VH-VL binders against Eukaryotic translation initiation factor 3 subunit M (eif3m). Designs and how they scored, part 32

Target 1, 160 residues: Eukaryotic translation initiation factor 3 subunit M (eif3m), of Schizosaccharomyces pombe (q09722r188to347)
Amino acid sequence: DDEQSFAFLLEAVKMDNSTADEAVRELVQRAVNSPKYFFFDDIVTLPPVQQLEQSTLQLLGILSGGMTDDYVSWVAENHAHCQHQKFDEDAIARKMKLLTIASLATQAPNNTLSYGDVAKSLKIDENEVELWIIDVIRAGLVEGRMSQLTKTLSIHRSSY
Key: E = the ipSAE of ESMFold2; O = the ipSAE of ESMFold2 at other seeds; V2 = 0.75 times the mean of E and O plus 0.25 times the DockQ between their complexes.

## First folded at step 17 (VH-VL; framework fv_axatilimab)

Design bb1 (from aa5 with heavy chain N101S; at its last look DockQ between E and O 0.98; V2 from the best seeds 0.78)
Fold by ESMFold2, look of step 17:
Structure bb1 (fold): chain C 160 residues (1-160), chain A 118 residues (1-118), chain B 107 residues (1-107)
Amino acid sequence: as target 1 above (160 residues)
Amino acid sequence: EVTLKESGPALVKPTQTLTLTCTFSGFSLSDRGVAVGWIRQPPGKALEWLANIYWNDDKYYNPSLKNRLTISKDTSKNQVVLTMTNMDPVDTATYYCARLSLGYFDYWGQGTMVTVSS
Amino acid sequence: DIQMTQSPSSLSASVGDRVTITCLASEDIYSYLAWYQQKPGKAPKLLIYAASSLQSGVPSRFSGSGSGTDYTLTISSLQPEDFATYYCQQSYSIPRTFGGGTKVEIK
């Protein structure tokens, strides 16, 4: 199946530093486009991946430690690169919003993240914030409780 | 209100280096996602993009200018600086700085005319 | 580099006329296109971004359309302040490139 073939491909690239270029590019393409893959440190550190072009390495760096604004700036200069590499710009934009919330949650003082801070970081209306928080919880990146009364997320766990 | 203003010499001799400064207000390069770029226009001719610099110091240059360009920023002064080496009479143009938002230039300075002659 | 070809290079029109300016890209630019207006001695002004999105403060008589390689700027009813030179610009690929311009003159 699609998840099993991705896991096999990832293990193959991890075990063999001389993995063929087309397999490495397929791994990266599937990882960046996948709605379910979030942990890009595991990919960016692979020696065959480090041989890819600068634009691809920049994207992987953003996915491993950046926020939405890093991606928005990068993609504005890299539309052609995305077309050539078959990177789905919209799928990556959605992933970046989820990763941004997870990053904010990990850094939130007193384990409390305000809806206002989320809205500012994602550049969305505050009335959309709860939908994104539900999605980040369902993705397994954050565990916590929402409060409409205080407009906050109380964080119990963050995986990112 | 967003404003940008170009400053620099009006006259440059061939082979010399041009340094232009863009001073802006109404936004900051500490604001995430913000960029400033440079565009030039020879008299009576079309516009030519030169370079962009982003809030995170990422830089992009027009390859046709063969590494003659250097762009830098000073966030505390609200300034962006463009340096262009080995000036030639064909480089005579009005030079504009502009804010880049989501890939498009939404606010422009008034421009500064630079003439290259002996 | 993506070449942007504008047509016509100039046109004469009267107040009230419908004006259409065409911009052709040398390859698909996926609607990453802007239109600018420039009056003599002035900086360009952004009119349209993303091929069809109207910039804030720009009159609704301006519109953009197109996809792929073919893009169009339309002025539905030309006004005295619209006599200017118009440029398209692609933001799909580095380097960003501009069309050669279309000068709209009083008939």
Scores: ipSAE 0.665, ipTM 0.867, lowest interface PAE 1.5, mean pLDDT 92
Fold by ESMFold2 at other seeds, look of step 17:
Structure bb1 (fold): chain C 160 residues (1-160), chain A 118 residues (1-118), chain B 107 residues (1-107)
Amino acid sequence: as target 1 above (160 residues)
Amino acid sequence: EVTLKESGPALVKPTQTLTLTCTFSGFSLSDRGVAVGWIRQPPGKALEWLANIYWNDDKYYNPSLKNRLTISKDTSKNQVVLTMTNMDPVDTATYYCARLSLGYFDYWGQGTMVTVSS
Amino acid sequence: DIQMTQSPSSLSASVGDRVTITCLASEDIYSYLAWYQQKPGKAPKLLIYAASSLQSGVPSRFSGSGSGTDYTLTISSLQPEDFATYYCQQSYSIPRTFGGGTKVEIK
């Protein structure tokens, strides 16, 4: 029901460039906080969204094409903005790690992504990498096969 | 290992533009997540934040001074440059550059004293 | 702008004393608070970040606590090298703002 109501809200804003400001802000808030929404090009390009605050547009840009370090840098200057907009900093941080792995997977040479490269990019301990890869596969962003023996992800498909 | 050093004029006349250069070593602004900022301290007074610049060229300014400040970087020279227009005697201060780590200033330069006087 | 009010403005203490410095923010800063130490003619040195996290290389006699608007720096046993001015600084909202300082002097 929550996914259906979000989909209707997104379609309403897409169909009407004069959509009320409160509906546009609700769309953005729900999208950034949602553990299941990942494709921010669909949102950042909407004309009513482009009229929002510069800080919000920066975040949407990071979510549409940035990596974890972009978010960490942005949030360090935007804690108050997140509080005022009801953006869940931790939910967004988790989303950014998943999107970063998806981006690395798309760019990986020979469709092979090392755990070391993931750990470096996410600034996490290498022993936590497999949990994050499981999550990115469950999110439907990457299809692939993990090997703890070689500490790599062999990529079959990337949707991001 | 991480060091920063401010350079620029010690004396500036009112209305002139101040240009300060921060030269640093032990880190690079090509490193993802790195930032450098500027802070000033008038004699005997509290510190005042001026501006930050990030590795990705994102810039943040103190709103009370935004129209007077420009921050830029030269990554190949390990330098950050601050300009402040229309200097006034109240801008007399020690100016520091500092590295930003996780939103906090963890390494500071020694500071450079700038006096604004006729 | 968020105002940061430090108390006291100055204090006199002896080596070995427990020293407590208070920093009050004009609104909730959600523990985005740092403490700096500054000696005359020197740049500030970061002691505490995120209200309570000790910066690398800082002695464990320094500790930070608090939440909301009320924050405290404690020096559990004052040493000769701790006579300095201490500043709090919020990193919650632009512009970052500093407290007016607390000067810790020899009694």
Scores: ipSAE 0.777, ipTM 0.904, lowest interface PAE 1.0, mean pLDDT 92
ESMFold2 (binder alone), look of step 17: mean pLDDT 93; pTM 0.947

Design bb2 (from aa5 with heavy chain N101T; at its last look DockQ between E and O 0.96; V2 from the best seeds 0.84)
Fold by ESMFold2, look of step 17:
Structure bb2 (fold): chain C 160 residues (1-160), chain A 118 residues (1-118), chain B 107 residues (1-107)
Amino acid sequence: as target 1 above (160 residues)
Amino acid sequence: EVTLKESGPALVKPTQTLTLTCTFSGFSLSDRGVAVGWIRQPPGKALEWLANIYWNDDKYYNPSLKNRLTISKDTSKNQVVLTMTNMDPVDTATYYCARLTLGYFDYWGQGTMVTVSS
Amino acid sequence: DIQMTQSPSSLSASVGDRVTITCLASEDIYSYLAWYQQKPGKAPKLLIYAASSLQSGVPSRFSGSGSGTDYTLTISSLQPEDFATYYCQQSYSIPRTFGGGTKVEIK
């Protein structure tokens, strides 16, 4: 069971500051690649994780508080690092788009996020925006209502 | 229209420090995701990458030259500056600045020739 | 450092010929490869990025292919304006490295 083994690995690293380097790297790899894991502050703050190399710590920082453009800039200089660490660049790119929408939602004036602002920030065609908003809502990161007539998301809650 | 232009001395003596300025227009380093890099080419030889600087001030250097290179930016002036210490005749080259988009150099300046001799 | 080996180092061809330039990487670069054209006295110009994607404004007679360690630039019908030196460049690993160049001369 992949969910149960991930949860056990996370708990093991939380409880043992001297966890073997291979287990810490496996935890990070599974977290960054997972389509279901979004809250990287819980991982970044772990003492064994803080001992990893700077490129990995930069990625975790981007996942905990950055936006898509931060990741796109980082990965352009870190393709080899991703291959060596078995980080799935496409899975992380998708995760960053969801986290970016969540960040935009938190900052949106009058709790209204325009599709145009989403498209600009994600560098996608505006006709793809509703699909991404559905995904961010299903991920539990944002609660709100879409309007194609006004091309906006009315935000009730953002968890990020 | 995107343009970049290198400026700096044409002649440098051995051991001196080279300072090059890249002035660009048609884009800004306040634009998220944008970067500027430096590449050199000795006469009749292949290109060699030197350094990149990103909109968020992240910097990357060729490891063989890392102790000699410093890259910085002034976003308000649309400028990137490269310094290279302890110049030697083997550093004689044309120096280019170029914009990076998604990791590839899509627009280049005309280059500036720097000769190192005593 | 990833070494990029271009072949041939130079070639002469006639207008209309199909020209192929090879770039070999010392390890897998996962298609993070660009091709540049440089004419005498001028800056390089990006032709191909991501191994096979044609840069805007570049004639369709230019194409890139390959994967792993082996990459090629093809000019399907050589034109007189294609006299230049061509460089490959990997963007997979720091430091970015360029091939030694291939000088293409028109007969």
Scores: ipSAE 0.784, ipTM 0.908, lowest interface PAE 0.9, mean pLDDT 92
Fold by ESMFold2 at other seeds, look of step 17:
Structure bb2 (fold): chain C 160 residues (1-160), chain A 118 residues (1-118), chain B 107 residues (1-107)
Amino acid sequence: as target 1 above (160 residues)
Amino acid sequence: EVTLKESGPALVKPTQTLTLTCTFSGFSLSDRGVAVGWIRQPPGKALEWLANIYWNDDKYYNPSLKNRLTISKDTSKNQVVLTMTNMDPVDTATYYCARLTLGYFDYWGQGTMVTVSS
Amino acid sequence: DIQMTQSPSSLSASVGDRVTITCLASEDIYSYLAWYQQKPGKAPKLLIYAASSLQSGVPSRFSGSGSGTDYTLTISSLQPEDFATYYCQQSYSIPRTFGGGTKVEIK
């Protein structure tokens, strides 16, 4: 299946510093485009991956530790690179919003994340925040409880 | 409101280094997602993009001029500085700084004319 | 580098005329295109971004259209303040490149 073939590619690149350039590029393309893959530290640190173009390495760094604003700034200078590498800009933008919420949740004082802080960080209307929080919970990045009365997410667990 | 203003010498000699300063107000390079760029326009000719600098200090240069250009910022002074080495008469142009939003230049300075002549 | 070819290089028009200006990219730029207006002695002003999105404060008589390599700026009813030079610019690929300009003059 596609998950098994991705796991094979990842393991092959992990074990062999001389992995063919085509396989390394396929791994990166599948990882950045996947709605289900979120843990880019595992990829960005691989020696064959570190030989890729600087623009690709910048994107992987953003995916491993950045926020949505970092991606928006990067993509504004890298539309052609995304087209050439077959990176799906919209899929990555959605992934970055989920990763941003997960990062905010991990850092939230008293395990409480306000909808206002989410809206500010994602540059969205506050009334859209609950839809994004549902998505980040469904992605398995955060476990918690939403409160309409306090407009907050109470965090029980973060996997990110 | 957003304003930008270029400052620097009006005349430089060939081989000298040009230093231009963009001073702006109404926004800050501490604002996430903000960038400032430089564009030039030789008299009667097309505009040419030179360089951009982002809030997070990422920099992008026109590849044809990369070895001659350096862009930097001083966030506390609301300034961006462009240096261009080894000036030549073909570099005679009006130089603009502009704010970059989502990849597009939405506010421009008035421009400063730089003439490169013996 | 992506070459941006504007046509015409100049045109003469009267107040009230509908004018169109075209911009041809040397390759697909996926609608990452802006239009600017520049009056003599002044800086360019952004009119249209993303090929068809109107910048805040720009009159609705300005519109942009096109896709792929072919893009158009339209002024539906020319006003006295619209006599200027217009430039397209692609933001798809580094280096960003501009068209050569279209001067709109009084007929």
Scores: ipSAE 0.805, ipTM 0.916, lowest interface PAE 0.8, mean pLDDT 92
ESMFold2 (binder alone), look of step 17: mean pLDDT 93; pTM 0.946

Design bb3 (from aa5 with heavy chain N101G; at its last look DockQ between E and O 0.96; V2 from the best seeds 0.73)
Fold by ESMFold2, look of step 17:
Structure bb3 (fold): chain C 160 residues (1-160), chain A 118 residues (1-118), chain B 107 residues (1-107)
Amino acid sequence: as target 1 above (160 residues)
Amino acid sequence: EVTLKESGPALVKPTQTLTLTCTFSGFSLSDRGVAVGWIRQPPGKALEWLANIYWNDDKYYNPSLKNRLTISKDTSKNQVVLTMTNMDPVDTATYYCARLGLGYFDYWGQGTMVTVSS
Amino acid sequence: DIQMTQSPSSLSASVGDRVTITCLASEDIYSYLAWYQQKPGKAPKLLIYAASSLQSGVPSRFSGSGSGTDYTLTISSLQPEDFATYYCQQSYSIPRTFGGGTKVEIK
């Protein structure tokens, strides 16, 4: 299946620095487009990946440690690159919103993340925030409890 | 109230280096997602994009001029600086700075005319 | 580089006329296209972004359409204040490039 095929491809590239360019590019394309892959440090550090185009390396850096605004700025100068590489701009935008919430959760004082801070960071209406928090929790990036009374997420665990 | 204003010399001699400063207000390059760019227009001719600089210090240059252009920012002064080396009479133009909003130039300065002549 | 070709280079029209300006890209630009208005001695003003989205404060008589390589700016009922040169600009690929301009004169 697609999950087993991706895991095999990742393992093959990890084991062999001489892996064909086509396979390395397919690995990156599948990772950036995947709604379920979030840990880009494992990919960006691979020697064959480091030989890819600078624009691709910039995107992988954003996915490994950046926030939504980093992606929005990058994509505004890289629409043609995304089309050529078959990077799904909308799928990556969704992934960046999830990763941004996870980063905010890790840095939240007193393990409390306000809906207002999420809305501001993602540049969305506050009434959309709960759906995004549900998705971050379902993705396994954050464990916590939402409070409708205080409009906050109380964080039990955040590991991004 | 977003404003931008270009400043620099009105006259430069061939081979000299041009330095232009864009001073802006109503936004900051510490605001995430914001960028400022430079565009020029020779008299009576079409616009030509030169360079963009982003809040995170990412920089993009017109490849035909890449070795002649340097863009930088001073966020505390709300300034962006463009340096262009080895000026030639064909570089005579009005130079504009402009803010990028989501990849499009939504606010422009009034422009400053630069003449390159002996 | 993506070449942007505008047609016509100039036109004259009467107040109330419908005016159409075309912009052809040398390759698909996927609707990453802006239109600017520039009056003599003034900086350009953004009218349309993303091929068809109207910028805030721009009169509704301006509209943009098109896809692929072919894009159009339409002024549904030309007004005296619409005397200007109009430029298209692609934001798909570096370098960003502008069309050669279309000068609109009111008769």
Scores: ipSAE 0.656, ipTM 0.869, lowest interface PAE 1.8, mean pLDDT 92
Fold by ESMFold2 at other seeds, look of step 17:
Structure bb3 (fold): chain C 160 residues (1-160), chain A 118 residues (1-118), chain B 107 residues (1-107)
Amino acid sequence: as target 1 above (160 residues)
Amino acid sequence: EVTLKESGPALVKPTQTLTLTCTFSGFSLSDRGVAVGWIRQPPGKALEWLANIYWNDDKYYNPSLKNRLTISKDTSKNQVVLTMTNMDPVDTATYYCARLGLGYFDYWGQGTMVTVSS
Amino acid sequence: DIQMTQSPSSLSASVGDRVTITCLASEDIYSYLAWYQQKPGKAPKLLIYAASSLQSGVPSRFSGSGSGTDYTLTISSLQPEDFATYYCQQSYSIPRTFGGGTKVEIK
């Protein structure tokens, strides 16, 4: 299945420090496009991955520690690179919003993240925030409870 | 509310270095996601993109001019500076700075005419 | 570099006319295209972004369409303030490149 083949590919690249080749590029493409893969430190630090194009390394750095605005700025100059590498710009944009919420949750004072702070960071209307919070919880990046009355997320755990 | 203004010399001699400053208001390069770029237009001719600089100091240059261009910013002064070396009469143009919004130039300065002549 | 070819280079039209101008890219630009209006002695003004999205404050008589390599700016009913030069610009690939312009003149 696609999860098992991805896990095998990741393990193979981890075990072999060979130069960049089609397997390394396939790993990166599948990771950035996957709606289920979130932990890019495991990929960006691999020696064969570090030999890839600077534009690709910039994207992986954004996925490993950046915010939505980092991606929006990068993609505005890299549409052609995404087409050539078969990076799905929309899938990555969604992933960046989820990762941004997870980062905000980790830093939230008193384990409370306001919908207003989410809306500002994602540059979306506050009325859209709850659906994004549901998605980040379903992705397993954050555990918590929403309050529509107070417009907050009370955070139990953040794994990002 | 968003404004940009170019400043610099009106006349430059061949081989000299041009330095242009873009001073802007209504936004800050400390705001995540913003960028400023430079575009020029020779008299009666089409526009040519030169360079962009982002809030996070990422920089992009027109490859045909890459060895001649340097772009920098001073966020505290709301300024972006373009330097272009080895000027030639063919570089005579109006130079514009503009804000980049979602990949497109949504606010422009009025431009400054730079003439390169002996 | 992606070459942007505009046609026509100039056109004459009357107030109330429907005006179309065309921008042809040398390769697919995936709708990463803007249209700008420039009046004499003035800076360009963004009209359309992402091929078809109308910039805030731009009259609805302006519209953009197209995909792939072929893009069109349409002015549905030309007004006196619309006599200007129009430029397309691709934002797909570095360097960003502009078309040669289309000058819209009065008859």
Scores: ipSAE 0.646, ipTM 0.868, lowest interface PAE 1.8, mean pLDDT 92
ESMFold2 (binder alone), look of step 17: mean pLDDT 94; pTM 0.949

Design bb4 (from aa5 with heavy chain D31N; at its last look DockQ between E and O 0.99; V2 from the best seeds 0.00; counts 0 for: pae O 3.6 > 2)
Fold by ESMFold2, look of step 17:
Structure bb4 (fold): chain C 160 residues (1-160), chain A 118 residues (1-118), chain B 107 residues (1-107)
Amino acid sequence: as target 1 above (160 residues)
Amino acid sequence: EVTLKESGPALVKPTQTLTLTCTFSGFSLSNRGVAVGWIRQPPGKALEWLANIYWNDDKYYNPSLKNRLTISKDTSKNQVVLTMTNMDPVDTATYYCARLNLGYFDYWGQGTMVTVSS
Amino acid sequence: DIQMTQSPSSLSASVGDRVTITCLASEDIYSYLAWYQQKPGKAPKLLIYAASSLQSGVPSRFSGSGSGTDYTLTISSLQPEDFATYYCQQSYSIPRTFGGGTKVEIK
């Protein structure tokens, strides 16, 4: 079972600062590629993870607190690293868009996030924004109500 | 209307430090995703990548020259500076700065010829 | 480092000719490849990025193709302004590396 084996692996690395390098690398690979894992503060702060290559640490930092433009800049210099580490560039790009919306939602003034701000941050057409908002809600990162009349997301809860 | 222009000395003596400035217009390093790089070309030879600097101050260097190169930016002046230590006659080249877009250099300065001799 | 080998190193052609230039990478570069044109005394100009994408303002007679380690630049009908040196460049791995160039000369 992939969820159970990931949870076991994460717990094993948490419990032992000298966890074998291959297990630490497998944890990171599975986390960055997973469409269901979003909370990278839990991983980036682990001492065995801090021993990994600078390029990997940069990616984990972007996933824990960055925006989609940070990832686009990073990946342009790191295609070979992604291939070597078996990081799925497209899966990570999609995850970064969801995390970017979640970050915008957490900081939105008056708990209202405009579609215009989302479109600018993701560099997408405004007519695509609602599909991405649906995905971020389905991911459990944001709870709220969409309005086409005002082109806004009214945020009820953000767990990111 | 994107333009870049290199400035610096035309002649440098061996062992001296070269400082080159790239001044650009039509874009800003305050814009997310923007980067500037340096490339050189010895007379009659192929191009050689030197370094890149990103809007967020991330820096990448050619590993063969890493200990000799420093790249920095001044976003308010639209400038990027390259410093290269311990110059040698083999470093004689035209030095270009260029805008980097998704890993490719889409706009180049005219280049500045740097001769290392005497 | 990924070595980029261009072939031929030079060629002679007439206006109207179809010209092809090849670039071989020492390992797979997954289409992270650009082509540049450089005229004597001038800066390089980007023609093709991502192996096959035409840069804005570049005439449609230029095209790029290939995958893996083998890449090709094609000029479908050579014009007088196309006599230049052409360089490929991989952007897959640090350091970015350029091919040795292909000089296209007038017959």
Scores: ipSAE 0.632, ipTM 0.862, lowest interface PAE 1.9, mean pLDDT 92
Fold by ESMFold2 at other seeds, look of step 17:
Structure bb4 (fold): chain C 160 residues (1-160), chain A 118 residues (1-118), chain B 107 residues (1-107)
Amino acid sequence: as target 1 above (160 residues)
Amino acid sequence: EVTLKESGPALVKPTQTLTLTCTFSGFSLSNRGVAVGWIRQPPGKALEWLANIYWNDDKYYNPSLKNRLTISKDTSKNQVVLTMTNMDPVDTATYYCARLNLGYFDYWGQGTMVTVSS
Amino acid sequence: DIQMTQSPSSLSASVGDRVTITCLASEDIYSYLAWYQQKPGKAPKLLIYAASSLQSGVPSRFSGSGSGTDYTLTISSLQPEDFATYYCQQSYSIPRTFGGGTKVEIK
């Protein structure tokens, strides 16, 4: 029902460009904090969202097309902003890792993404990579098959 | 080994523009997440943050000095440049450049003393 | 701007003493705090980040603690090489701000 409430709020803001500032801010807060929402182009392009603070617009830009390092550098300068806006820094960090894998998958040559490339891009231990790949598949951002033998993800489809 | 070194004039006159260059080695601003910043310290006083610039050219300034400061980088030369306009005797200080890592300054240059006097 | 008030401004202590330096933020900084050591004529050196995390290569006699607005740097057994001025610095909000410093002299 939290999902249904979010979907209703998103639709309301899409349909009415004069939406109250509080509703727009709630939409953004819920979107960035949600473990289930990934498509920030749909939000960043909304006219009332474009009127928000520069720091918020920077974050939405990172979520729509950036990588983990872009978020890490942004949050180092924006801890106070996140606190004031009720942005969950850890939830967003996790989301950025998933979005980064999805971006790597879209660009992967021969539809094959190595665990080494994932580990390097996320700056994590290679032993952690399979857990992240499982999560990105469960999020619906990538379809593919992992191979422990070759330490790769064979990509069948990417919807990011 | 990470090193940074500040260079620029030791003496400027009031109203002149100060230009300082930070030359560093042991890391590169082409590396994602890397940043370099500037901090000053008036004689016998506390440190004051001025500005920093990231590998992706994102720039952050102390709001009290934003109208006077410009920071830029040349990644191929491993240099960061700070320009401060309309210098005043109160700006007399040692100016440091430092590497910013995860929000904290982990390596500092030796500093360069800048005196503003007529 | 978040003001950082550092106490004491100076102190004298003997080799082997436990030394405590405090830093008070004007508002909650959520442990986004660093401690720096600066020796005469030298640049600052990072000791502690994130309030309590020891920077690589820093002796374990240095420790940081605190939360909210109140933070503490402790030197568990003062050594002759610890003669320096110590600064706290918050990284919670821009502008980054430093404490006024604490000068530690060996008695």
Scores: ipSAE 0.424, ipTM 0.815, lowest interface PAE 3.6, mean pLDDT 91
ESMFold2 (binder alone), look of step 17: mean pLDDT 93; pTM 0.948

